# Designs tried in a protein design chat: miniprotein binders against q9bqp7. Part 48

Target 1, 240 residues: q9bqp7
Amino acid sequence: VPQNWFPIFNPERSDKPNASDPSVPLKIPLQRNVIPSVTRVLQQTMTKQQVFLLERWKQRMILELGEDGFKEYTSNVFLQGKRFHEALESILSPQETLKERDENLLKSGYIESVQHILKDVSGVRALESAVQHETLNYIGLLDCVAEYQGKLCVIDWKTSEKPKPFIQSTFDNPLQVVAYMGAMNHDTNYSFQVQCGLIVVAYKDGSPAHPHFMDAELCSQYWTKWLLRLEEYTEKKKNQ

## First folded at step 23 (miniprotein)

Design yl17
Fold by OpenDDE base, fold request of step 25:
Structure yl17 (fold): chain B 240 residues (1-240), chain A 94 residues (1-94)
Amino acid sequence: as target 1 above (240 residues)
Amino acid sequence: SREELWERIFDLIEKGDYEEALRLLREYIEKYPDNPLALYLVADLLFDLGRPEEARKVLERAKELAKKTGDPDLIEYVELLERLIERLLEELKK
């Protein structure tokens, strides 16, 4: 049990945004702060096994591709992910705010992959928006808050070259989603709360993306795990 | 504990003591014969030890088990090692 338990849901907030459909999704900029990001917390609290296997994989990839080849590979993966998020932001943004849709951004297998998910996405409340949990002292940048099949979700978009048909195969992504959810639910910049999460794994080949829906119960379970990771991070920082 | 054993194995590998790590992994596999991670690491160490044919045989089983578990990361690790083993075997035949 976490020593510093904090609820994921805010009892003082309603599930329904009281405001009329905000014409424009929230886009709160991430402030450079001493406060750790969700990503940083997760990265620094990986298990010894995870760290070992990742380093081993890197060494083997360098053996296969060479050092320069591996750098190129890593850069390409990063770029593909970035372009995918930019394309999604463009698609989910109101048409009036659409700068010239770089038509080239929309011509990706990843975008094709998520088309069936996008059909079920509506009521976009936030896009690429910063969240801060003041009490637990962490920040994050969430991809999207929208309704998925009529349920308001924190949506996290992921790119993969390999099928991830199970939520367990998404590694720390569930923790990231609930961390963003918990922060948003207690961030004063947001007037509403979210009780559900959605991880969408998009595929490069355009094959149908896998949606991993997280109900309130599953979110609460992962929230406990997130709190433990956050405590571990905090302890590691005190000992540095 | 199981965790302590794995940490010891990782430490041994990091130190380059592949033979002792391999011994511990083999002992582990005797207890847990269907652990794809252990089989993968055995194959990986055999590869580092210049025993690619043995590595291939172990890795085939690791691959099958990894696919059954549906762990995409482990599948990726296995497939990468498979390619490396095949490349090495091709080089040794020349």
Scores: ipSAE 0.804, ipTM 0.952, lowest interface PAE 0.5, mean pLDDT 91
Fold by ESMFold2, fold request of step 25:
Structure yl17 (fold): chain B 240 residues (1-240), chain A 94 residues (1-94)
Amino acid sequence: as target 1 above (240 residues)
Amino acid sequence: SREELWERIFDLIEKGDYEEALRLLREYIEKYPDNPLALYLVADLLFDLGRPEEARKVLERAKELAKKTGDPDLIEYVELLERLIERLLEELKK
């Protein structure tokens, strides 16, 4: 159990839209500062098993592809993810058009993969927007806040070359979602809150993406795990 | 104590003490025969020890169990090792 409990939800806020909220999605700029990001916290609190297996995997990939081949592989994976997020931001932004040089962003398997999910997405409230939890002292950059099948969600878009049909297959992604959610719900740049999460895993071959919906109860369960990772991070940094 | 056992196994592998790591893993598998991570690590060590035919046999079982769990990381680890084992076996048959 976490020693320093903090609630994920803010009772002073509503998850309902109101007329005074902006009609264009929020995009709060990321401010560079000393406080750790969600992804940094998660990376720095990997278990010994996770670190061992990741290093072993790297060694095996290098054996298969060679050093240069592995660098090209990792660069391509990063670029595919970046292009996917750029395309989704463009698709979900009102009145934005893609540049001619970016036309191929819309003709990827990943975008085909999420089409059935996008049909159920509406009421986009934020895109690529910074969140900060001032009390717990962490920051993040969330992908999207929108309604999915009528529920306002923090949505995380993920590319994968392997099927991930179950939420446990998404490893630390639920922790990212709830960390962003908790930060947003207590960030003064936002006037509303979100109580649900959605992880969307898109596939390179265009196969239908897997949505992983997280209701408020499941979010609360993962929030407890996030608080433990954040406590571990803080204690580790005090000993550095 | 299972966490301590696994950390000991990882430490032995990192230090290159593959025989002791294999002993611990094989004892673990006798008690827990359906653990695909343990089977994967046995195959992984056998591959590094230059015993790819033995590694392939163990890995076939690990692959079946990993697919049942739906763990995509473990499935990827198994499939990568399988490709490496098959490539080595093909090279040796030349």
Scores: ipSAE 0.690, ipTM 0.925, lowest interface PAE 0.8, mean pLDDT 86
Fold by ESMFold2, fold request of step 25:
Structure yl17 (fold): chain B 240 residues (1-240), chain A 94 residues (1-94)
Amino acid sequence: as target 1 above (240 residues)
Amino acid sequence: SREELWERIFDLIEKGDYEEALRLLREYIEKYPDNPLALYLVADLLFDLGRPEEARKVLERAKELAKKTGDPDLIEYVELLERLIERLLEELKK
């Protein structure tokens, strides 16, 4: 149970989209500051089991690939994820932030994988946009806020080389989504709020991506878990 | 408690006390025979102890159970270890 409960939704804010359609999605710049990011909080509060298994996995990968092979593998995975996010921002933006000749950025199995999801995405309100929760003191960079099948969602895009057919297979991803949602709903840079989440897991081979929809009730359940992780992070930093 | 047992198992493995970790894991499996993480770790330790044929047998069961859970990280851990075990078994034939 969190010591300092805080609501994920803002009662002073409407969840109804404006009648006017904004021409350009919001893109609040991420500013360098001292408060922790969502991803840092989650990384620094991994359980002993998670840390152990990750280190064991690293050892086994190095045994399989060699140290240089593992460095190349991790660099490639990071680059693929970065390219995927850049491509999605370009596809969802009404004005290209990338030059038109960069068609190789748009060609990947991951992009093919999400095509059926993108057909259900509309009303893009924010892309690669910073959020800050001033009360709880954390910051993040959300991927997308848009309607998915008629529901306004915080959407998080993930790449995976292995199938994740169930939301529990995405481990900390739901916490990331609700942390962004809570921050956005209490960030003065945004005039609207979002009550639903969507995690989209795209696959390198182009197989259909798995969408993991989170309604308001599910978001509230994960929000409680996020608050516990944030409290744990704060406690650890008092000892350092 | 169950959490304290797992933390002790992880500590023993990190210290390299694989025989004691294996003993605790086998006791755990007696009570919870269908825990894929425990079975995976038994196979993992047997691999490091140079007992890859035993590791392969245990890992087959861990793989079946991991697929039922849908845990993609555990499935990856199992499949990676399986590749390493098969490589070691092939090397030992030489």
Scores: ipSAE 0.710, ipTM 0.933, lowest interface PAE 0.7, mean pLDDT 85

Design yl4
Fold by ESMFold2, look of step 24:
Structure yl4 (fold): chain B 240 residues (1-240), chain A 94 residues (1-94)
Amino acid sequence: as target 1 above (240 residues)
Amino acid sequence: SREELFERIFELIEKGDYEEALRLLREYIEKYPDNPLALYLVADILFDLGRPEEARKVLERAKELAKKTGDPDMIEYVELLERLIERLLEELKK
């Protein structure tokens, strides 16, 4: 249980955008500051098991590929993720005339993988948009806020070479989603809030992506776990 | 607790005390035979000890269990170790 609880939802805020809101999705720029990002907090509060297994995995990958081969592998994974997010922002943006679409950006197994999910996505309200929780002192860059099958969600897009059929096998991804949600719901740059989350795992070979829907109750459960991770991070920073 | 036991096992592996780590892991597996992490760690240690035939046998069970749970990180760890074991076995055939 966290020592200082803070609500994920804002009771003073509407759960739906105003009908007169702008037709283009929000894209709040990420500002320079010293407060930690969601991903930094999660990285710095990994369990001893996670740290051990990740380090062991790195050692085994270097044994398989060599040190230079491992560097190339990680660079390629990062680039593929970046291109995937760029492609999705382009596909979901109504302002194609403001940005020419790169044909190579759209040719991806990952993009083919998510096509059936994108048909259920509508009402895009934010894309690649910064969020800040001033009270809890953390920032993030969320991928997308849109309706999925009629439910307004923070949507997080992930790439994977392997199937992930169960949400429990996506490790810290649910914490990332609820951290963005809590920050957005208390960020003055946003006039609305969200109560649901969606994690979409896309596959390199184009196999159908797996959606992992998180309703408000599940989000609240993961929010408690996020608050514990944030408390752990804060404690570590005071001891350094 | 189980978490404290595995933290001790991780410490033993990191300092190279493989025989004690194996003893603890084998005792755990006797009581809880369906734990893919425990089986993976046994195979991982056996690979480092140059016993790839034994490692492959244990890893086959870990692979079955990891696929049943659907844990993508455990599946990745198992498949990587499998590739390394098969490479070593091929080298030893010469």
Scores: ipSAE 0.728, ipTM 0.940, lowest interface PAE 0.7, mean pLDDT 85
Fold by OpenDDE base, look of step 24:
Structure yl4 (fold): chain B 240 residues (1-240), chain A 94 residues (1-94)
Amino acid sequence: as target 1 above (240 residues)
Amino acid sequence: SREELFERIFELIEKGDYEEALRLLREYIEKYPDNPLALYLVADILFDLGRPEEARKVLERAKELAKKTGDPDMIEYVELLERLIERLLEELKK
């Protein structure tokens, strides 16, 4: 049980989205502060086993590809992810803000992969927007807040070369999603609340993406795990 | 605890004390024969020791178990090591 319990949902915010569909999605810039990001918290609270295996994997990848080959691999993975997110932001943005659709960004296997998911996405409220939890003292940049099949969700887009048909295969991604939800629900820059999460795993070959929907109950379960990770991070920083 | 044991094994591997690491892993596998992580670590150490044929044999079992668990990371680690072992075996035939 977390020592510092805080609710994921804000009882002061109505679950009813105010009927005014904001014509323009929110895009709050990330402020570079001393406040840890969700990603940083998760990375620094990995288990010793996870750290060991990842380092070992890195060493083995360098052995396979060479140092330069591994750098190229890492850069390519990063670039593909970035381009995918940029393409999605362009697709989900209102047409009036779509100045230069780089048509080349839309021609990817990842974009093809998520087409069936995008059909069920509507009512986009935020894109690449910063969230801050003032009480729990963490920040993050969420990918998207939109309705998925009529339910308002924090949506996190992931790229994978390997099938991830189960939410358990997404590792800390569920924690990231609920961390963003909890922060947004208590961030004064947002007037609405989210109760659901969605992880979408897009595939390079264009095969249908796997949607991992997180209802309010599942979000609450992962929120408890997130709080434990955040406490662990805080304790580690006090001892450094 | 299992966690403490594996942490010790990781430390031993990092220090290059492969013989003691293998001993602890073998003792663990005797009690828990269907652990893909333990088998993977044995294969990984055997690879570092220049024993690729033995590594391959152990890794085959690790791969089967990893696939049964459905852990994509473990599958990736196993497949990477498998490719490295096969490369080394090919080099040794030359």
Scores: ipSAE 0.794, ipTM 0.956, lowest interface PAE 0.5, mean pLDDT 92

Design yl7
Fold by OpenDDE base, fold request of step 25:
Structure yl7 (fold): chain B 240 residues (1-240), chain A 94 residues (1-94)
Amino acid sequence: as target 1 above (240 residues)
Amino acid sequence: SREELFDRIFELIEKGDYEEALRLLREYIEKYPDNPLALYLVADILFDLGRPEEARKVLERAKELAKKTGDPDLIEYVELLERLIERLLEELKK
């Protein structure tokens, strides 16, 4: 049980989806400060097993590809992910902000993969927007806040070359989503709250993406786990 | 605990104490013969010890079990090691 309990949902905010005012999606810039990011907290609180296996994987990949080959591989993975997020931001942005859609950005297997999910996405409220939890003292950059199948969600877009048919296969991604939800729900820059999460795993080959919907109950369960990770991080920092 | 045991095994592998790591893994596998992670680690150590034929045999079982569990990361690790073993075996035939 977390020592410092804090609710994921804000009782002061109404659950009523305020009318789909065709308002421009929020894009709050991430400020560089001493406050840890969600990603940093998760990375620094990985289990010994996770750390070991990732390092082992890296060593084996270098053995397979060579050092330069592995650098190229990692650079390509990063670039593909970045381009995918840029393409999604362009797709989900209002038409008036359609700068010249680089048609090349839209021609990806990842974009093809998420097409069936995008059909169920509407009412975009935020894109690539910073969130801050002042009380719990962490920040994050969320990908998207939108309605998925009529439910307002924090949506996190992930790229994968491998099938992830189960939410358990997404590792710490559920924790990331609920961390963003909890921060957003208590961030004064946002006038609304979110009760659901969605992880979308897009595939390079264009195969249908896997949506992992998180209802309020599941979000609450992962929120408890997030709080424990945050406490662990805080304790580790006090001992440094 | 299981966690403490594996943490110790990881430390041993990192230090290059492969024989003690293998001993602990084998003892664990005797109790839990269907653990794909333990089998993967055995194969991985055997590979580092230059015993690719033995590594392959153990890894085959690890692969089957990993596929049954549906852990995509472990499957990836197994497949990567499989490719490395096959490469080493080909090099040893030359």
Scores: ipSAE 0.818, ipTM 0.963, lowest interface PAE 0.5, mean pLDDT 92
Fold by ESMFold2, fold request of step 25:
Structure yl7 (fold): chain B 240 residues (1-240), chain A 94 residues (1-94)
Amino acid sequence: as target 1 above (240 residues)
Amino acid sequence: SREELFDRIFELIEKGDYEEALRLLREYIEKYPDNPLALYLVADILFDLGRPEEARKVLERAKELAKKTGDPDLIEYVELLERLIERLLEELKK
């Protein structure tokens, strides 16, 4: 149990869309500051096992591809992820049209992979939007807040060449989702809150994406794990 | 504890003390024969020692167990090592 527990939900906020809510999704700019991002906290609190295995994986990839091949592989993975998120933001934004953009950017296996998920997505409230938890002192950049099958979710889009049919196969992704959720629910830039999460794993070959829905109870369970990671990060910084 | 044992194994592998790492891993597997991480590490060391036939055999079991756990990182590590083992075995046939 974390020593400094804090609630993920804010009882003074609604999870339901209002007619008076803005018609354009929120996009709060991420401001660089000294407080850590969600991804930095997670990276800095990896176990010795995770660090060892990741370094071993890098060495094995270099053995397979060569140093230049691995650099190209890494660059391509980052580029594909960037293009995927840009395409999704364009698709979900009411201010943009496909005729004003290169249609080839929207023709990808990853975008094909998520089409069946996008049919169930509506009521987009935020896209690529910064969140800050002032009390717990962390920031993040969430991908999307929208309704999925009628439930308002923090949605995280991931690319993968491997099937991830189980939520355990998305290891730190649930922690990212709940960290963004908790920050958003207590961020004065937002007037609403979200109680559910969705992790969508898209595939390069266009195979149907796997959605991993997180109800409020599951989010609360992962929130406890996030708080432990944040405490670990804070203690490491105290000892530096 | 398991954590202390594996931390020691990781240190041994990083220093290249593969025979001691194998000894500790085999002792662990004797008690816990269906641990996919331990089996993966054995195969990983055997590959570096130039024993790819033995590595392939133990990695087959690691792969099946890793799939049951649903750990995507371990599955990736297993599949990558499998590709390297297969490449080495093919080169040895030439």
Scores: ipSAE 0.700, ipTM 0.939, lowest interface PAE 0.7, mean pLDDT 85
Fold by OpenDDE base, look of step 23:
Structure yl7 (fold): chain B 240 residues (1-240), chain A 94 residues (1-94)
Amino acid sequence: as target 1 above (240 residues)
Amino acid sequence: SREELFDRIFELIEKGDYEEALRLLREYIEKYPDNPLALYLVADILFDLGRPEEARKVLERAKELAKKTGDPDLIEYVELLERLIERLLEELKK
C-alpha cells in the first residue's frame, strides 16, 4: 500500500465534458523544472530483472550490429517514433492549425496501422500537452486526450516492430497513462477529468494496431502501482 | 523468493560467475521446468561460455515456451540470441 495515497480521480471535477468542445486542442508547453517526469520516474524504478534484461539485450544487439550499428538502430527507432507522433498530431489537429502536412510524414506503416483506431477517435481535447501533479510532484507530456468510442481517454501512442496483443506486454505504458491521467485530473490547467486510458500499439508493417483500453477500474489498479513507483523514486533520490 | 533468486543470478552473471549462475538456474529449472526466462538465461550463459551447441538446444525449448507465454520481449531476446548462436556456429565451422 502506498504510504502517500492520492486519488487518481478528482471528485471536485465534473465528469460531464463541458459542452464547449474546445475548438482547439490544448497544448500546454512542458516547463523544464526540477520536477521529475513520469518517464524518469519509471526508468529509475525499473526492477532488477527489467534492468538486467534490457542491458543484456543492449549488449547482444551491439554484438550483432556493432557499436555504430546499434547507435544507428537506436537513432532510427527514436526518429520513427518522433515522426509518428508528429504525424498523429498533424492528423488530430484541426485543419486550421495544419501546418503544411508533410505528406511524407503520413506515408508510414505506423500511420496505416492506426487508421482503424483513428476512426474511433473524436473530440480531441489535448495534443502533446504537459501535465503536472502539484501534490505528488511529477510532470509529464501526454500524447493525446480524446474520445475513443465515446469515452474520454488519455491516449498513448506507441510504436512497435513486434506484436503486443496484451496490455501486460506494454511494460510500464499503463503506468505512464495513469500517471498522466492522475496529473491531468489534478492539474489546474485542465477543466475536465479523464477516467479511461488507451494504449495504441502501432506497427511498422502497417498491420492493424492493437488498442489496449483501460477502464476506470483498471486505471485505479495501475494507479496504485504508479504511486508505489513514485514513492520508490522519491526514496532513492533522498538517499543520493 | 523467486525474485531474490533471480536477482542473485543476475548479479552472478554480471560478475562473470557463470558456473554458479548456471548451477542456480539448473536447480530452479528442476523445480520449474517450463520457465522460459530461466531457460533463456541458461542459453545466454552457455553462449558466453563458448558452448553454442548446448546453448542452441536449450534455447529451442526456451523459444517454444516463450511463444506460448506470448511475451514479446522475451521472444525478441530469444530470437536475438538465436541469431548470435547461429553466427558463432557458422564461424566455428570455418
Scores: ipSAE 0.810, ipTM 0.959, lowest interface PAE 0.5, mean pLDDT 92
Fold by ESMFold2, fold request of step 25:
Structure yl7 (fold): chain B 240 residues (1-240), chain A 94 residues (1-94)
Amino acid sequence: as target 1 above (240 residues)
Amino acid sequence: SREELFDRIFELIEKGDYEEALRLLREYIEKYPDNPLALYLVADILFDLGRPEEARKVLERAKELAKKTGDPDLIEYVELLERLIERLLEELKK
């Protein structure tokens, strides 16, 4: 249980987004500063089990592929994720016209994988946009805020080489979503509020992506877990 | 607690104290025979000790159980170790 609980929703904001939306999605620039990012907080508060298993996995991958092979593998995974997010931003941006070279981004299995999800996405309000929780002092870069099947969501896009059919198997991803949501709801750059989340896991082979919808109650449950991680991070930095 | 026990096991593995790690893991598995993480760790240690036939047998059960949990990280760890075990067994056949 966190010592210093803080609400995920902002009582000073309307939670009824029936008003007209802006004509172009927000893209608040990420500014580097001394406050921690969501991903840094999560990386610095991994459990001993998580740290051990990740390090063991690295050792086993290096045994399988060699040092150079492992470096190439991780570089390729990072690049594929980056290209996937770039392609999705281009697809979802009404002002972004695909250029000749950009069309090759759209021919990936990951993009094929999410097509059935994208048909249910509308009303895009933010893309690749920075958020800052001005009270709890953390920052992030969210992928997308849009309606999914009529519900306004913070949407997080993930690439995976293997199926992830259950939300519990999407590791710290739910914590990222709620941290971004809480930050956005308390960031003066945004005039609206979001109460739902969506994690979309896309597959390299083009298999149908798995959506993991998070209603407000589930988001509140994960928010409590996020606050514990942020509290742990703050305590570690005081003693470091 | 369970967390404290596994933290100790992880420390022992990192130090190379595999016999004590195995003792603790075997004791845990006796009480909880269907824990895929514990079974995976046994197989992982046996692989490092050069006992790949024993490791393969334990890992088959760990794989079955890991798939039931739906934990993609554990499934990946198990499948990676399986590939390494099979490669070592094939090498030894030469």
Scores: ipSAE 0.739, ipTM 0.943, lowest interface PAE 0.6, mean pLDDT 85
Fold by OpenDDE base, fold request of step 25:
Structure yl7 (fold): chain B 240 residues (1-240), chain A 94 residues (1-94)
Amino acid sequence: as target 1 above (240 residues)
Amino acid sequence: SREELFDRIFELIEKGDYEEALRLLREYIEKYPDNPLALYLVADILFDLGRPEEARKVLERAKELAKKTGDPDLIEYVELLERLIERLLEELKK
């Protein structure tokens, strides 16, 4: 049980869209501060097993590709992910704000992969927007808040070359999603709350993306795990 | 605990104490023969020890089990090691 329990949901907020839903998705800039990001917390609280296996993988990849080859590989993976997010942001943004859609950004297997998911996405409320949990003292940049199949979700878009048909295969992504939810639900910049999460795993080959829907119950379960990770992070920092 | 055991194994591998790591892994596998991670680690150590044929045999089983678990990262690790083993075997034949 977390020592510092805090609710994921804010009882003072409603999930109901206010009639004044801004036509434009929120895009709150991330402020550079001393507050740890969700990503940083998760990275710094990886298990010894996770750390070991990742380092081992890196060493083996360098053995296969060479140092320069591995750098190139890593750069390409990063670039592909970035371009995918940029493309999604452009797709989900209101048409009036669309600068000239780089048609090249839209011609990716990843974009093809998510088309069936995008059909079920509506009511975009936030895109690439910063969230802060003031009490728990962490920040994050969420990808999207929108309705998926009529349910308001924090949506996290991921790229993968390998199938991830199970939510368990997404590792810390569920924790990231609920961390963003909890922060958003208690961030004064947001007037609404979210009770559901969605992880979408897009594939390079254009095969149908896997949606991993997280209901309120599942979100609450992962929220407890997130709180434990946050506590671990906090303790580690106090001891430094 | 399982976690403590594996943490010890990881430390041993990092220190280069491969024989002791292998011993612990083998003992674990005797109790839990269908653990793909343990089998992968055995194969990985065997590879580092320059025993690629043995590594290949162990890794084949690890691969099958990893596919059954559906862990994409472990599958990737296994496939990477498989390629490295095959490369080494080819080099040894020249």
Scores: ipSAE 0.821, ipTM 0.963, lowest interface PAE 0.5, mean pLDDT 92

